# Ledger of designs, part 7: VH-VL binders against o74379

Target 1, 220 residues: o74379
Amino acid sequence: MSFQQRFARALDVGYKNFLSKDAVRNIFAYDNHLRGLVQKECKIHQTPYRVPSDLMVQSASDPARANLFNYSSQLVNHDFFFSGLISPERPSADADLGAINLKPGIDASFGSFGELKSQMVDVGNSVFGDGWLWLVYSPEKSLFSLLCTYNASNAFLWGTGFPKFRTNAIVPLLCVNLWQYAYLDDYGLNGKKMYITKWWDMINWTVVNNRFQATRIESL
Key: E = the ipSAE of ESMFold2; O = the ipSAE of OpenDDE; V2 = 0.75 times the mean of E and O plus 0.25 times the DockQ between their complexes.

## First folded at step 6 (VH-VL; framework fv_ebrasodebart)

Design g1 (at its last look DockQ between E and O 0.05; V2 from the best seeds 0.00; counts 0 for: pae E 19.1 > 2, placed apart)
Fold by ESMFold2, look of step 6:
Structure g1 (fold): chain C 220 residues (1-220), chain A 123 residues (1-123), chain B 108 residues (1-108)
Amino acid sequence: as target 1 above (220 residues)
Amino acid sequence: QIQLVQSGAEVKKPGASVKVSCKASGYTFTSYGISWVRQAPGQGLEWMGWISAYNGNTNYAQKLQGRVTMTTDTSTSTAYMELRSLRSDDTAVYYCARGPRYYEFWSGSFDPWGQGTLVTVSS
Amino acid sequence: QAVLTQPPSVSVSPGQTASITCSGDKLGDKYAYWYQQKPGQSPVLVMYQDSKRPSGIPERFSASNSGNTATLTISGTQAMDEADYYCQAWDSSTAHVVFGGGTKLTVL
């Protein structure tokens, strides 16, 4: 199922109180543009076309294919972002049980979900330039934390020596797209804070909890 | 039906101000901007500025900086343009036009246009 | 601030093809828009995003934009097409709107 097919309802009606259908369509149009750029880069570098996550991993350490990394990483980030939202097809009830299960860890790391919200809004609004804000979990520290990545950088490869700054392995659980194309349509240049605030109400905490539980169960 | 309906003609003396209204109907007012364009008798279109009904941001033509104020009232779906310190060369038909969308404001079209408001400045 | 230059007038015979140009520095890198204004009336959008035609505008209207020049073309020109025509673009550096000076199309 293509990326656009998985989000057909959102493309049809948008996300109530968050993103209009026109905004969603514009973001997906940019996603399609990036897919074209990935194909072009694959031809330039004689790299067989594969799913964006494979291309991201394969190009991450290759300076000659930096464009391929940037485009494929952004496609992976788009998928992670939209897959973490309460969809128009499965409204709000999905989120409640996930939040209950996450509460002890969120409370220990941030004090409350209310404090996590305040920090995500404040940190996200303070980012100058384009990028992504992530909720991540550190198995070593047994704590959640916030991570900001710039441009097309991501949290998926953080503990693999990419980006250049080395750090302990982390597990990305949630992200919000802070690129202007994500919020300009509905919120304008001065509406970034409101965009992040409205995004908060759209988080599918069941998805976030599933991502977190995979960390606890799949570790060896 | 998408419409922009403007206030009626005005006659003003030099040094006065004028405030023209533009009532929108038939579309989501807060998703678009309103551009103001004037046309002196026998002359071409002169862009004055635009205002976003989404967030109230304005952008004014350099020539009119300091003399023009554009506002909106989202509760009545109405845009306003006020021009101060009027001179005789401000005599023109003043148009409002819908556009851009807040996400198109650097590449959008203007459609529809209001019927125009004649402002005559004479001593 | 960008400048869009149009010829002040263009004359054609009925049934002939009229071409109205709009010149600006690197205009082909921007979207061009076209408006028709008949005497005593408000402007009406007739072409948008270089070459797209709004619903209700006759197929005899077409447009292009490349290099430094956008062109509005009216094939099979009719007496009712006699009007002033304005091109429009955005100056992306200032977010200002730029109109051309206008072209009076006369159908003789």
Scores: ipSAE 0.000, ipTM 0.425, lowest interface PAE 19.1, mean pLDDT 85
Fold by OpenDDE, look of step 6:
Structure g1 (fold): chain C 220 residues (1-220), chain A 123 residues (1-123), chain B 108 residues (1-108)
Amino acid sequence: as target 1 above (220 residues)
Amino acid sequence: QIQLVQSGAEVKKPGASVKVSCKASGYTFTSYGISWVRQAPGQGLEWMGWISAYNGNTNYAQKLQGRVTMTTDTSTSTAYMELRSLRSDDTAVYYCARGPRYYEFWSGSFDPWGQGTLVTVSS
Amino acid sequence: QAVLTQPPSVSVSPGQTASITCSGDKLGDKYAYWYQQKPGQSPVLVMYQDSKRPSGIPERFSASNSGNTATLTISGTQAMDEADYYCQAWDSSTAHVVFGGGTKLTVL
């Protein structure tokens, strides 16, 4: 599903109790702007235009294509972020905090989903500057953890062994956008904590669970 | 049955402090927060703040910052609200209420409510 | 700080439909909650998350929230419904909870 298809409904209705239509439209406008920038960079570097994920991987180790990397990576992050959200048509149902396959690991790692939420809210709120907060899984350790990346960097690169920061292989499961443009429209300068709090209620845990299960199957 | 039982009425002088208690029963105390709301005579409801019974996280109304302290005792399932430097305009019925859940922070409903505690501030 | 505005009073005859509004900037983007308070009693939650009804609340109570206005609707209003009604929401900019000024519902 394309970004536009995914966000088409959100553009009309927003995300109840999370992002207004105006906020979503602004984010969408920025996303389109980034796409335009990616196209420009592709021309500059005589690289065929591809999906952002491919472009991100191709440009990650090339300082000369840093802009291409940043723009592509940000698009990947946007897609991952929004694809992890419930449908904007959700009327007022309680958030599903009980992904069956995730629960044992989350409990072991954080104590509970509630505690996980609390930590993500606090950690996210404490981050200074633009970036992303991730929930990641380590198959080797069989544990979940939080990872913060700055600017357009992402957890996917960390999982594949980012040359500068080789950590154990990790699998990104969800993320929250901590860039100011993501929350300023609705929450203002002091609303970051509330923004993250409300984001939690919008998480599609079925999607998160599927991401987790896919990793486990591959490891078997 | 889920219940919140508050301490009795208080009469205080200006400049004094008051501490109101709220004993919870009928549910897992640490699974929720406690909100405090006050109501001056003949006036509407005013939110004072929220505390998590799980981890002690708090959020106070800006108007009361520096004067209010909310605490919980998990061993007795009791929440406390202390208001300092009392003024005549602090005269009100003070309510504790269950909610929201400890991980819902400030976005949620209040249910049920305590019976209220009248605090009168007069010289 | 966000302000929620309610009419001070609403009057309705028994059996008629009462509507109480709560207005705030972009209130429809957030969840609204409603409380009933009878004289000398504590508030009681009557609606949560815009339109959900707690257990024990009669079906004649309903609510909606869109645009800048949340509305509590009481169909077939009864004498026992006479009370003060308060809307509540959170302020995204301050992370505070805000109540409306309250509406006195009189059943004539």
Scores: ipSAE 0.425, ipTM 0.815, lowest interface PAE 1.5, mean pLDDT 91
ESMFold2 (binder alone), look of step 6: mean pLDDT 92; pTM 0.946

## First folded at step 8 (VH-VL; framework fv_ebrasodebart)

Design k2 (at its last look DockQ between E and O 0.51; V2 from the best seeds 0.00; counts 0 for: pae E 6.8 > 2)
Fold by OpenDDE, look of step 8:
Structure k2 (fold): chain C 220 residues (1-220), chain A 123 residues (1-123), chain B 108 residues (1-108)
Amino acid sequence: as target 1 above (220 residues)
Amino acid sequence: QIQLVQSGAEVKKPGASVKVSCKASGYTFTYYGISWVRQAPGQGLEWMGWISAYNGNTNYAQKLQGRVTMTTDTSTSTAYMELRSLRSDDTAVYYCARGPRYYDFWSGSFDPWGQGTLVTVSS
Amino acid sequence: QAVLTQPPSVSVSPGQTASITCSGDKLGDKYAYWYQQKPGQSPVLVMYQDSKRPSGIPERFSASNSGNTATLTISGTQAMDEADYYCQAWDSSTAHVVFGGGTKLTVL
């Protein structure tokens, strides 16, 4: 199933035991709004419309295009977030198979998957304001770590002078949306911790593993 | 072994369309892009565009805007490049190449390359 | 649109050092990549991210990128190194890929 199909399915049925149909609909409505805003900003800046990832990179260091960056980056983050989830119905346990390949690194970095979960839940819950929590991998250090970004900032453009002058050579593997709109509908103001806890069960570890494996190829 | 295998040579008339396939193997297809590069006889490499197999995002060379469409089929790990409204100066060897990873964006190399597909446009 | 300029040809004697340049506006601020293409063959990546060598590429291949110029250096050039070499970078303004015009390296 393609990402688009999964997203469409999510709009139809939600994510079982994670996000209701209505919650997903509201989130995606916001995404559509962002897309509109991106288009508006492109017109304002006389920039041809491009995919959000390109616009994000192009506007990252331009204060005059801050809005364009924020809107585009948020879309990129959103796509990355949802693409890392299992299907809404979770038809099989295959999505967890990837965890096996990640275990040595996760154990080395965090002690266990359980500890990783605990840390992500706690760190995510402790974040004040809107943002994203990332699991990232450092090829140079061969370590996994957590990164929190605020607002529309992301782990892809972490550092200055992307892509060549990145401060930290990190690669995003997964993220959780910590924006209030992401969890308020189903979990309420005090439901952030539970939201992240439920999110953990929706992680497609096969996808995460594939992303991890991709970081180990040096030819690109 | 990572490899890209392209479809066979094509002969087309002006005004026609050609669709070249590129089957990938040996790596996780969905987390890399595929770039298409063509080379006219005796000429240099010309970038045509790229597509992300991760999210389907595309970027085409300005010169080819409106005439080129790149797609991917994740189920078969195959990328496609369609070029429409062919003209004689489209005669070239067309290459697919494994492009940037999902997180590279504007910092990717191409490796490996397909074997190339000769497309001849003649009346 | 960004343009990468290469010399059309470079000639060296066997065992000598070949240097192929690629010039572009602020190229040093971007990653440069190099490809080798032999007649009738597909291009092969020989250098990535300015100076990194892919597995299988001989150590005699090296590269640098600073200012406006990327340079591919082949020390101890061998007959088998005779090929066309292309530099490549991304255009930050368009998100397009740009290739140099290519350099034919002849080993005399």
Scores: ipSAE 0.548, ipTM 0.854, lowest interface PAE 1.1, mean pLDDT 91
Fold by ESMFold2, look of step 8:
Order: structure tokens, then sequence, then C-alpha cells
Structure k2 (fold): chain C 220 residues (1-220), chain A 123 residues (1-123), chain B 108 residues (1-108)
């Protein structure tokens, strides 16, 4: 399925207690606009069109293609954000199992899920301007932590700008969109804290746990 | 035991298509991508592309763009590679290999590999 | 696009040390990976992330990667080590996989 097809129910009815259908439709309209901009940038730079994650990686170290990076990175971030939400159709029962599996690591890193929530709300609300807040895991440190990225910056490419230093430094597990277009329609300019608070209840912890489990080093 | 098991050998005429399957077992299929690599007789390894079982995203080698389609079926933990408009120089052993991980868009190793599928294209 | 160059063949006597090189522009800035392929068999990962050894690979296998060159080293080479060896890296500019041309290791 296309990105929009995967979220057809959310486009139809929104996310109860979080985002109205009109807010969701506006975000997806912007996502579609960015896809058009990516195609234009590919034509301008004679870069063969590929999926957004490939274009993001290819353009990350090329200042001449900064627009291509920004647009493709934002598309990657949108997919990661929405893919981490509980489906509008179903309650959070399976998400609770993911949270149970994550609990030992979250407790060790933050003290509790309640403390993690408090920190995400407080840190996210303190971000001035547009950006993203991430829950990340360091396999090397065996530690979860929070990361803010500004504008279209992306936690997948954290490092010194080289592939060796960008991979395995941190692994993104969860993000929340802090751009004004994500919360303005339903929450207003002063409603960022409430938006993040309501977003917390929509996290699909099974998805987050699946992302975490893929970080484990397997003995070959 | 982590393993990838591929479909059997195929003989095709020029202009036909071939679809090779790769069934995964012993690991969580959706945590990884599947890369496809081919090897012509007596030649080295040629990367064809990969597909993420996590989200279905694909990346194809430039040489094969437009002729190859990679898909997955997560309910059966199976990846597929279809190569169209076959030519004699498509004669090769076709391998699937596990990788990259869902967060390693352009990094990581390939392990394990499938047993290979010989595709012979002859008039 | 990036090219990884390997010597076509390397010959060593049993018990000696074999070195197989893989050259590419600024390859040391990327992770290098190594695969062993015996005749009629699929490739097997023998080194990853420059110098790490998978479980089950003998400790006589080691590797390094700096500057423009990655090197696979097999100490105390045995007849069972006869195989083709391929290096692999990711091309940052295309986000594609690149394999070296392969090196046939012969143990005489």
Amino acid sequence: as target 1 above (220 residues)
Amino acid sequence: QIQLVQSGAEVKKPGASVKVSCKASGYTFTYYGISWVRQAPGQGLEWMGWISAYNGNTNYAQKLQGRVTMTTDTSTSTAYMELRSLRSDDTAVYYCARGPRYYDFWSGSFDPWGQGTLVTVSS
Amino acid sequence: QAVLTQPPSVSVSPGQTASITCSGDKLGDKYAYWYQQKPGQSPVLVMYQDSKRPSGIPERFSASNSGNTATLTISGTQAMDEADYYCQAWDSSTAHVVFGGGTKLTVL
C-alpha cells in the first residue's frame, strides 16, 4: 500500500481525542505537496527518483541538494510518526504488551513510563520553533534517551556526516511532530503542551518495541 | 536456526519473466530487509536491490530499474523478486540475503544468504 | 559511482598468513564487510563493520579498514579456507550496495 492508503481510516475519521479528520487531511495534503517538491528537485538535479529514505541518504552530505534532503527527510519523519500511532479502529490492548516488554529499559533510563511522559511533554513544549522530538536508543550505551531535531533534521542520520559515524550511534524508536502544521488546527499556537499530552495516549508501544527489538545484536 | 529457502531452478526464453521466492524462518521477518544479489557463471556478485519487510520500501540497482520488482508477503515471511524482459546475460544464480535492518537504510551486512536459484535464459 | 577493487587471486602455503585487499576511494570512512564463497555454495559473512567477527567464524580471521584500503587477514591458513572472498560497502552517494570483484584464495 501507498502511504495514504495505509492511513485511509485516519483520513476518514481522524484520531479520536488527538487529531480531527480535518487536521489529519491537512497534514497529508502537506505530505503530498512535499512529494511533488521531491520530484521537482530530482528533475532539477538529474537525480533518479527513489523512495524518500534513499533520497534523504543520497542528499544528506550534498549542500547543492539541501532542498531535496529537507523534503525527503520530512517525508521519512511523517511515515515514522504516523506508523507509531494506534490505529483509529482498535483500542490500545496490543500496545500495552509492547509497553510491558519495554518497561525494564524505560525504567532504567527514565525511572518509569510516567517520568518518560513527563519529560517528553516538558521537553517537547520547550522546543522553540519547528522540529521533532525523538525517543532513541544507544546500543553501545544500552540506554534510552530523548533527542530534539530542528526543522527537517532527522535522528536516523545522527553523527559526523559519514555513514560509519551515522549508523549505530543512536536508533530512533518514536517521534512526535512539533511543526506548527501538526497541532495548529486543533490546539492553536498555545496548545502545544496539550497536543503532546494527547499524542502520548496514541503511541503504539508494540511498534516501538518492535523497533527496539531490531536493535539487538544477534550472535552469528 | 535462521535460514532463507529459495524456489527451484528455472529455464526461460528471452523476453519472458521470472519470479523467484525466498522464504524466511527463524527470525522476525519484519525487522529486516531482503537484498537480492545475482552471480553470472564465473563472475562476481552483482547487487540487484532490496526491499524492506518493515514498510515495503524498495531500492533497485540503476542497471535494473524498470525491469525488476521486489515484493514481500509478511503473512508467509516470503520475499519475491521478479525480473522481466529477460536476456541471455540475465543467466545467473539469484540469491536472497537478509539485510539491512529497518533503521539501517544504507548500512549493515547480509546474513544469512539463501541457497541460490539458477535462472537460465536461452533461445 | 564507487568501485571496490580486489586482486583477482592470492596464493599462500598452508599455515602462512593470507592478506586480501579491497581498495576504494576513502573506503576507511565507510564500514567494510567480507564474505567467503566456496564453489557451488552461497556467500557466508566472515567479517562485519571493518573488524568484527560473527559467531562461528574462526579467530584466525581478522580485518581492518583505513584510508582507501580494507584488508582481510587469515592467519594459519588452512585448506578449508580456499574460496572466493568479496568485500562489500555501501555507496553513500547512491545508497546502493557495492561489492568488490572478488579474490580467489588458493592454499597450496
Scores: ipSAE 0.019, ipTM 0.610, lowest interface PAE 6.8, mean pLDDT 86
ESMFold2 (binder alone), look of step 8: mean pLDDT 92; pTM 0.949

Design k3 (at its last look DockQ between E and O 0.59; V2 from the best seeds 0.00; counts 0 for: pae E 2.6 > 2)
Fold by ESMFold2, look of step 8:
Structure k3 (fold): chain C 220 residues (1-220), chain A 123 residues (1-123), chain B 108 residues (1-108)
Amino acid sequence: as target 1 above (220 residues)
Amino acid sequence: QIQLVQSGAEVKKPGASVKVSCKASGYTFTYYGISWVRQAPGQGLEWMGWISAYNGNTNYAQKLQGRVTMTTDTSTSTAYMELRSLRSDDTAVYYCARGPRYYDFWSGYFDYWGQGTLVTVSS
Amino acid sequence: QAVLTQPPSVSVSPGQTASITCSGDKLGDKYAYWYQQKPGQSPVLVMYQDSKRPSGIPERFSASNSGNTATLTISGTQAMDEADYYCQAWDSSDAHVVFGGGTKLTVL
C-alpha cells in the first residue's frame, strides 16, 4: 500500500484539533513533489531507483548526492511522523495502553509525562530553523532522551557510527515535524508553540510503545 | 512464544513458479522485517532478500532481481515469497527469518527462523 | 560485493577450545553475527552484534570482531556443539546481507 493510501482518512478529514484537511493535503502534496525529485536525482546520478529508506542509507556519506539524501530522508521522516499520530486508523483508546507501558521508563528519564510534554514544547519552540524533534531510546543506557536534528537529517542514522554500522546508540520512537510547511497553514509563523502543544495530544502511544518493544532483547 | 510457520514442501517443473508462506506469531509483526534465505542441498546459506512488514519496502539479492516478489499481509501476520521461472538449481530449502527491526535497516540479523520449505525443481 | 571467508572445517577434542574465523575486508567496521545449524534443522543465532550472546545460548560461546577478522570461540566444547557455523554481515554499499561459506565443527 502507497503512502497516500495508508493515510486516506487523514487526507479526507484531517486531524481533529491539530491539522485541517487542507494543511494535511498541502504536506502530502509536498511529499509527492519530493518523490519526483528523488526520481530525478536517481537519473542524474545513474543510481537505480529504490525505496526512500534504501536511498537515504546509500547516499548518506556521498556529498555528490546530497540532494538525494535530503529528499529521501525527508520522505522517511514524513512516514515516521504521520505513522505515530492518532488517526481514524489508530484510535486514542489504544494509545492509553501504550502510555501505561511506557510510564516507568518516561518517569525514570524525564520525571513524568507532564515534564516530557513541557520539554518537547519548550525545546521544539526554541529550535532555530527547520528540522525535527525526536524522542529516542538508548538500549545500552536504558534511557529515553530528546534529540533535535536540523533540516532533513534524522535520528535513524544518528549515533550509529554510519557508515560503519557498529552500534545503534539511539532508536527513534517519535518525532514532530518542525519545518514551517508543517504548521504555517493552520498556526502561522507565531503559532509554533501551539502547533507542538496540539501535536502532543495526537501522539499514538500504542505506536510509540510498539516501537519501544522492538528494542527489547528478551525476545532473542 | 515467537514462531514462524511455513507452508509445506513443493515439487515443481522448470519454468513454473512457487509461492511460500510464512505465518508469524508471538510478536508485533509490523515492526520487523522478514528475510528469505535458501540453502541448496549440501550447500551454505544464501540470502534472497527481505521485506519490511513496517512499510512494505523490499530489498532483493541482485542475482534474483526480476524473478522474486516478496509481500506481506499484515491482517494475518503472514509473509510470502514467490520465485518465478524456476530452474533445477533453485532446488533448495527456503527459510523465512525474522529480519531487522524497523529502525536498523543495515544491521539485519535473524533471531527466529521458520522450519524451512523444501522446493524441488525437477523434470 | 563483500565476501566472508571461513575455513571449511575445524576439529577439536571434547573439552577443548574451538575457534572459527570469518575474514572480510574491514569486517571490524561492521557488526558480525553467528549462526549454528545442525543437520536437518534451521539455523540458530548464537552470537550477535560482534560479541553479544542471546539469553538461551551457553556461556561457553563467545565472539570478537576487529580489523578484518571475526572469531567465534567455544570453550569446553561438547559433542552437542558439532554443527555447521556461519558468520554473517551486512554490505551497506549494495544493501545486501552476506553469509560466510560455513565451517563444519567436528568434535572427536
Scores: ipSAE 0.382, ipTM 0.737, lowest interface PAE 2.6, mean pLDDT 87
Fold by OpenDDE, look of step 8:
Formats: structure tokens, sequence, C-alpha cells
Structure k3 (fold): chain C 220 residues (1-220), chain A 123 residues (1-123), chain B 108 residues (1-108)
């Protein structure tokens, strides 16, 4: 299933036992709104329109283009979040196969998948305000860790010295959206913990593992 | 082993279009981009653009904007590059290359290359 | 648009050290990559992220990048090293990849 097909399907049926169809629609409506805002900002700054990832990078260090950065970055985060989820129907268990391959690293870093889950739920729930919680991998340290970013900031541009010092510092593997609009529809103001708990069951660990494997450089 | 295998040589007339394929194997296709680079006879490497098999994002060289389209088929792990409105100066060997990675969209390298596809544009 | 400038040719005798430069505005602030291309062959990555050497690339290959110049150095140059070498970097202004013009290394 293609990336676009996954999103389209989610709009039709939602994510079973995670996000309702209406919740998904609201999230995607916001996403569409952001796209419009990106276009407006591009015109204001006479910046050629590009994909959000490019615009994010281009605007990251320019205070005058802060809005462009925020909007584009949020779009990047949005895509990354949803692309890490299993299909809305969870048609097969193959999405969990990747967990086996990740187990040694996760165990080494967190002790167990259970502990990782617990930490992600607790840390995510403890975050005040809007943001994102990431599982990241450090190729240099060979460690998995959690990273929390606030607002539209993300793990892709984390740190200083971008772009030169970014590449091998941390690599995002998955994230959960901690913005209120992401969970309010289905879980309410006090439902953040449950939201993250349910999100965990929707993680496509095959995707996570593939992302992890992509951090390794074959023959390099 | 990681391989990129490109389609065969093409001969086209000016004004025509060409579509070159690049079949990837030996790695997770969806988490790398495919870049296209061409080289005119006796000339240097010219970057044409890249496509992310991860999210479908594309970035084309300004010179080729409007004439080039890059696509991927994840089911077959194949990337395609279509160049339209061909002219004589489009005659070149066209290479596909793996890169950038899904998280390295601004600092990537090309570690594996196809064998190249000669496209000849002549009247 | 960013431009990477390379000398068109460099000649060395066997056993000597060859240096190929790649100049660009603030190139040192970006990662530089190097590719080797022999006649009739596809390019081969020989250096990535300024100074990292892929597996299979001889240790005689090294590189650096500072200021406005990246340099590929081949110590103890061998006949087999005769090839065209291209530097590559990203242009952050337009999100494009830029190649240098290439340098033909001749081993005399």
Amino acid sequence: as target 1 above (220 residues)
Amino acid sequence: QIQLVQSGAEVKKPGASVKVSCKASGYTFTYYGISWVRQAPGQGLEWMGWISAYNGNTNYAQKLQGRVTMTTDTSTSTAYMELRSLRSDDTAVYYCARGPRYYDFWSGYFDYWGQGTLVTVSS
Amino acid sequence: QAVLTQPPSVSVSPGQTASITCSGDKLGDKYAYWYQQKPGQSPVLVMYQDSKRPSGIPERFSASNSGNTATLTISGTQAMDEADYYCQAWDSSDAHVVFGGGTKLTVL
C-alpha cells in the first residue's frame, strides 16, 4: 500500500481502536490548512514552493520565516507520524515482525519493549503543551532514546550545526503526535495517556525496523 | 547485494519523450530515494533530481523543471524518470542512484549507481 | 545557484600524492562527497561526509573540507586511480544537488 493510499484509507475508516474517522478527518483538515499557510508564506517571502521537508530546512535558521518553518515542519511531522502506523484495519500481523529485529537494541537501551512503552506513555503524558515524542537512534552511540520536541520542532533538525552535523547524530524512527488536536476528539482533555497507549498498538514495527536498518550504511 | 538495474538504451527524435526505469534490489526500497544524474558525452555529471520512495517527494533541477517527472513503484521497487520535449542536448547517459535516505534529504550521498542508460536524441 | 569548481585536470606520477580540490562558497559548512568515474563505468562513491571512506576504498584515499574548499587526496597514486573525480554537495538555497565540473586525474 502506498503512502497516499494509507492516508486515503484512514480518512475513510479511521484507525481501529485508536482514532475515529472523525478524528482523522479533523487532523487531516488541519494538515490541509497548514498546506495553505505554507503556500501563503512562500508568496510572502518570495520563496518558491517546495515540498514541506525542503521548506522546513530552508526556513529553519531564518527568524523572518518562522511561520514557514513551523507550518512545513508540522507537515513533515504529520507525515512521519502516520506513515509509522499500521493500516487502519490491521489486516495482518506482519507489522509486528520488525519488533523481533529491534529487540536487541531496544533491550539494550530500555530493558524491554514493555519498558519502552511505559516510558513513552509516561513521558508523553508528562509533556506540557503541544509537541511530539520521538524514538530516535544514534548511530554513533548505537543507542535508542526518547526525544521530546515542542510545537512544530522535530528530531530531523535536532541539534546545532545543521545540516553538516545532523546526519549521524540522531535518526527518527517513530513519533507520536502530542498536539491536543490529535487526541481530543476521541480521548478528551484527560485522555492523553490512553491516546498514547492506544497509539502504541498501532505502531508498525516493520516500518520502524526498516527505518532503523536504513541508518546502517551498506558497504560504507 | 544491492543493485540498480536500468532499462536499455533509447533512441528518440526531438520533441519526443523518454522514460527510463531503474529497478532496485537488495535493500528496503521505500526508505531511500532515487536520484537521477545524467552525463552528456565527454561532459561532467549533471544532477537531474531525486524522488523519495518514502513519501513520494520530488526535487527537480531547475533547468529541467516542467520537462522531467520522477515516479516510483514500490510494488516492483522500480523508479522511473520521464523526460519530455527531448532535444539534441538531452543526449546523455542517464544514471539512477540510491540516495538520499528518508531522513537525510538534505545531505545525502549516492552510494549505489545503475549501469546507466544511453538516450540518444537525433533527427 | 551554487557552483562547485574543480580543476579540469591533475597529473601525477605513480607513487606521488594527488590532490584534487573542489571550491564553493561556504563549502566547508556542508558535507562534501567524492565520486570516481572510470571510462565507460558508473560513478563510484569514494568519500562521503567530507572525510569518510566507504568500505572497499583504499586507505590511500582521504579527504578534507574546510572554508570554501574540499580536497580529495590520493597518496601513493597508482595507475588504477586514473579516472575522473567529481565532488558533490547540496545547495541549501534551492535544495539542489550540485556536482563539480570534474577533474581528470592522469597518472603519468
Scores: ipSAE 0.584, ipTM 0.865, lowest interface PAE 1.2, mean pLDDT 91
ESMFold2 (binder alone), look of step 8: mean pLDDT 90; pTM 0.933

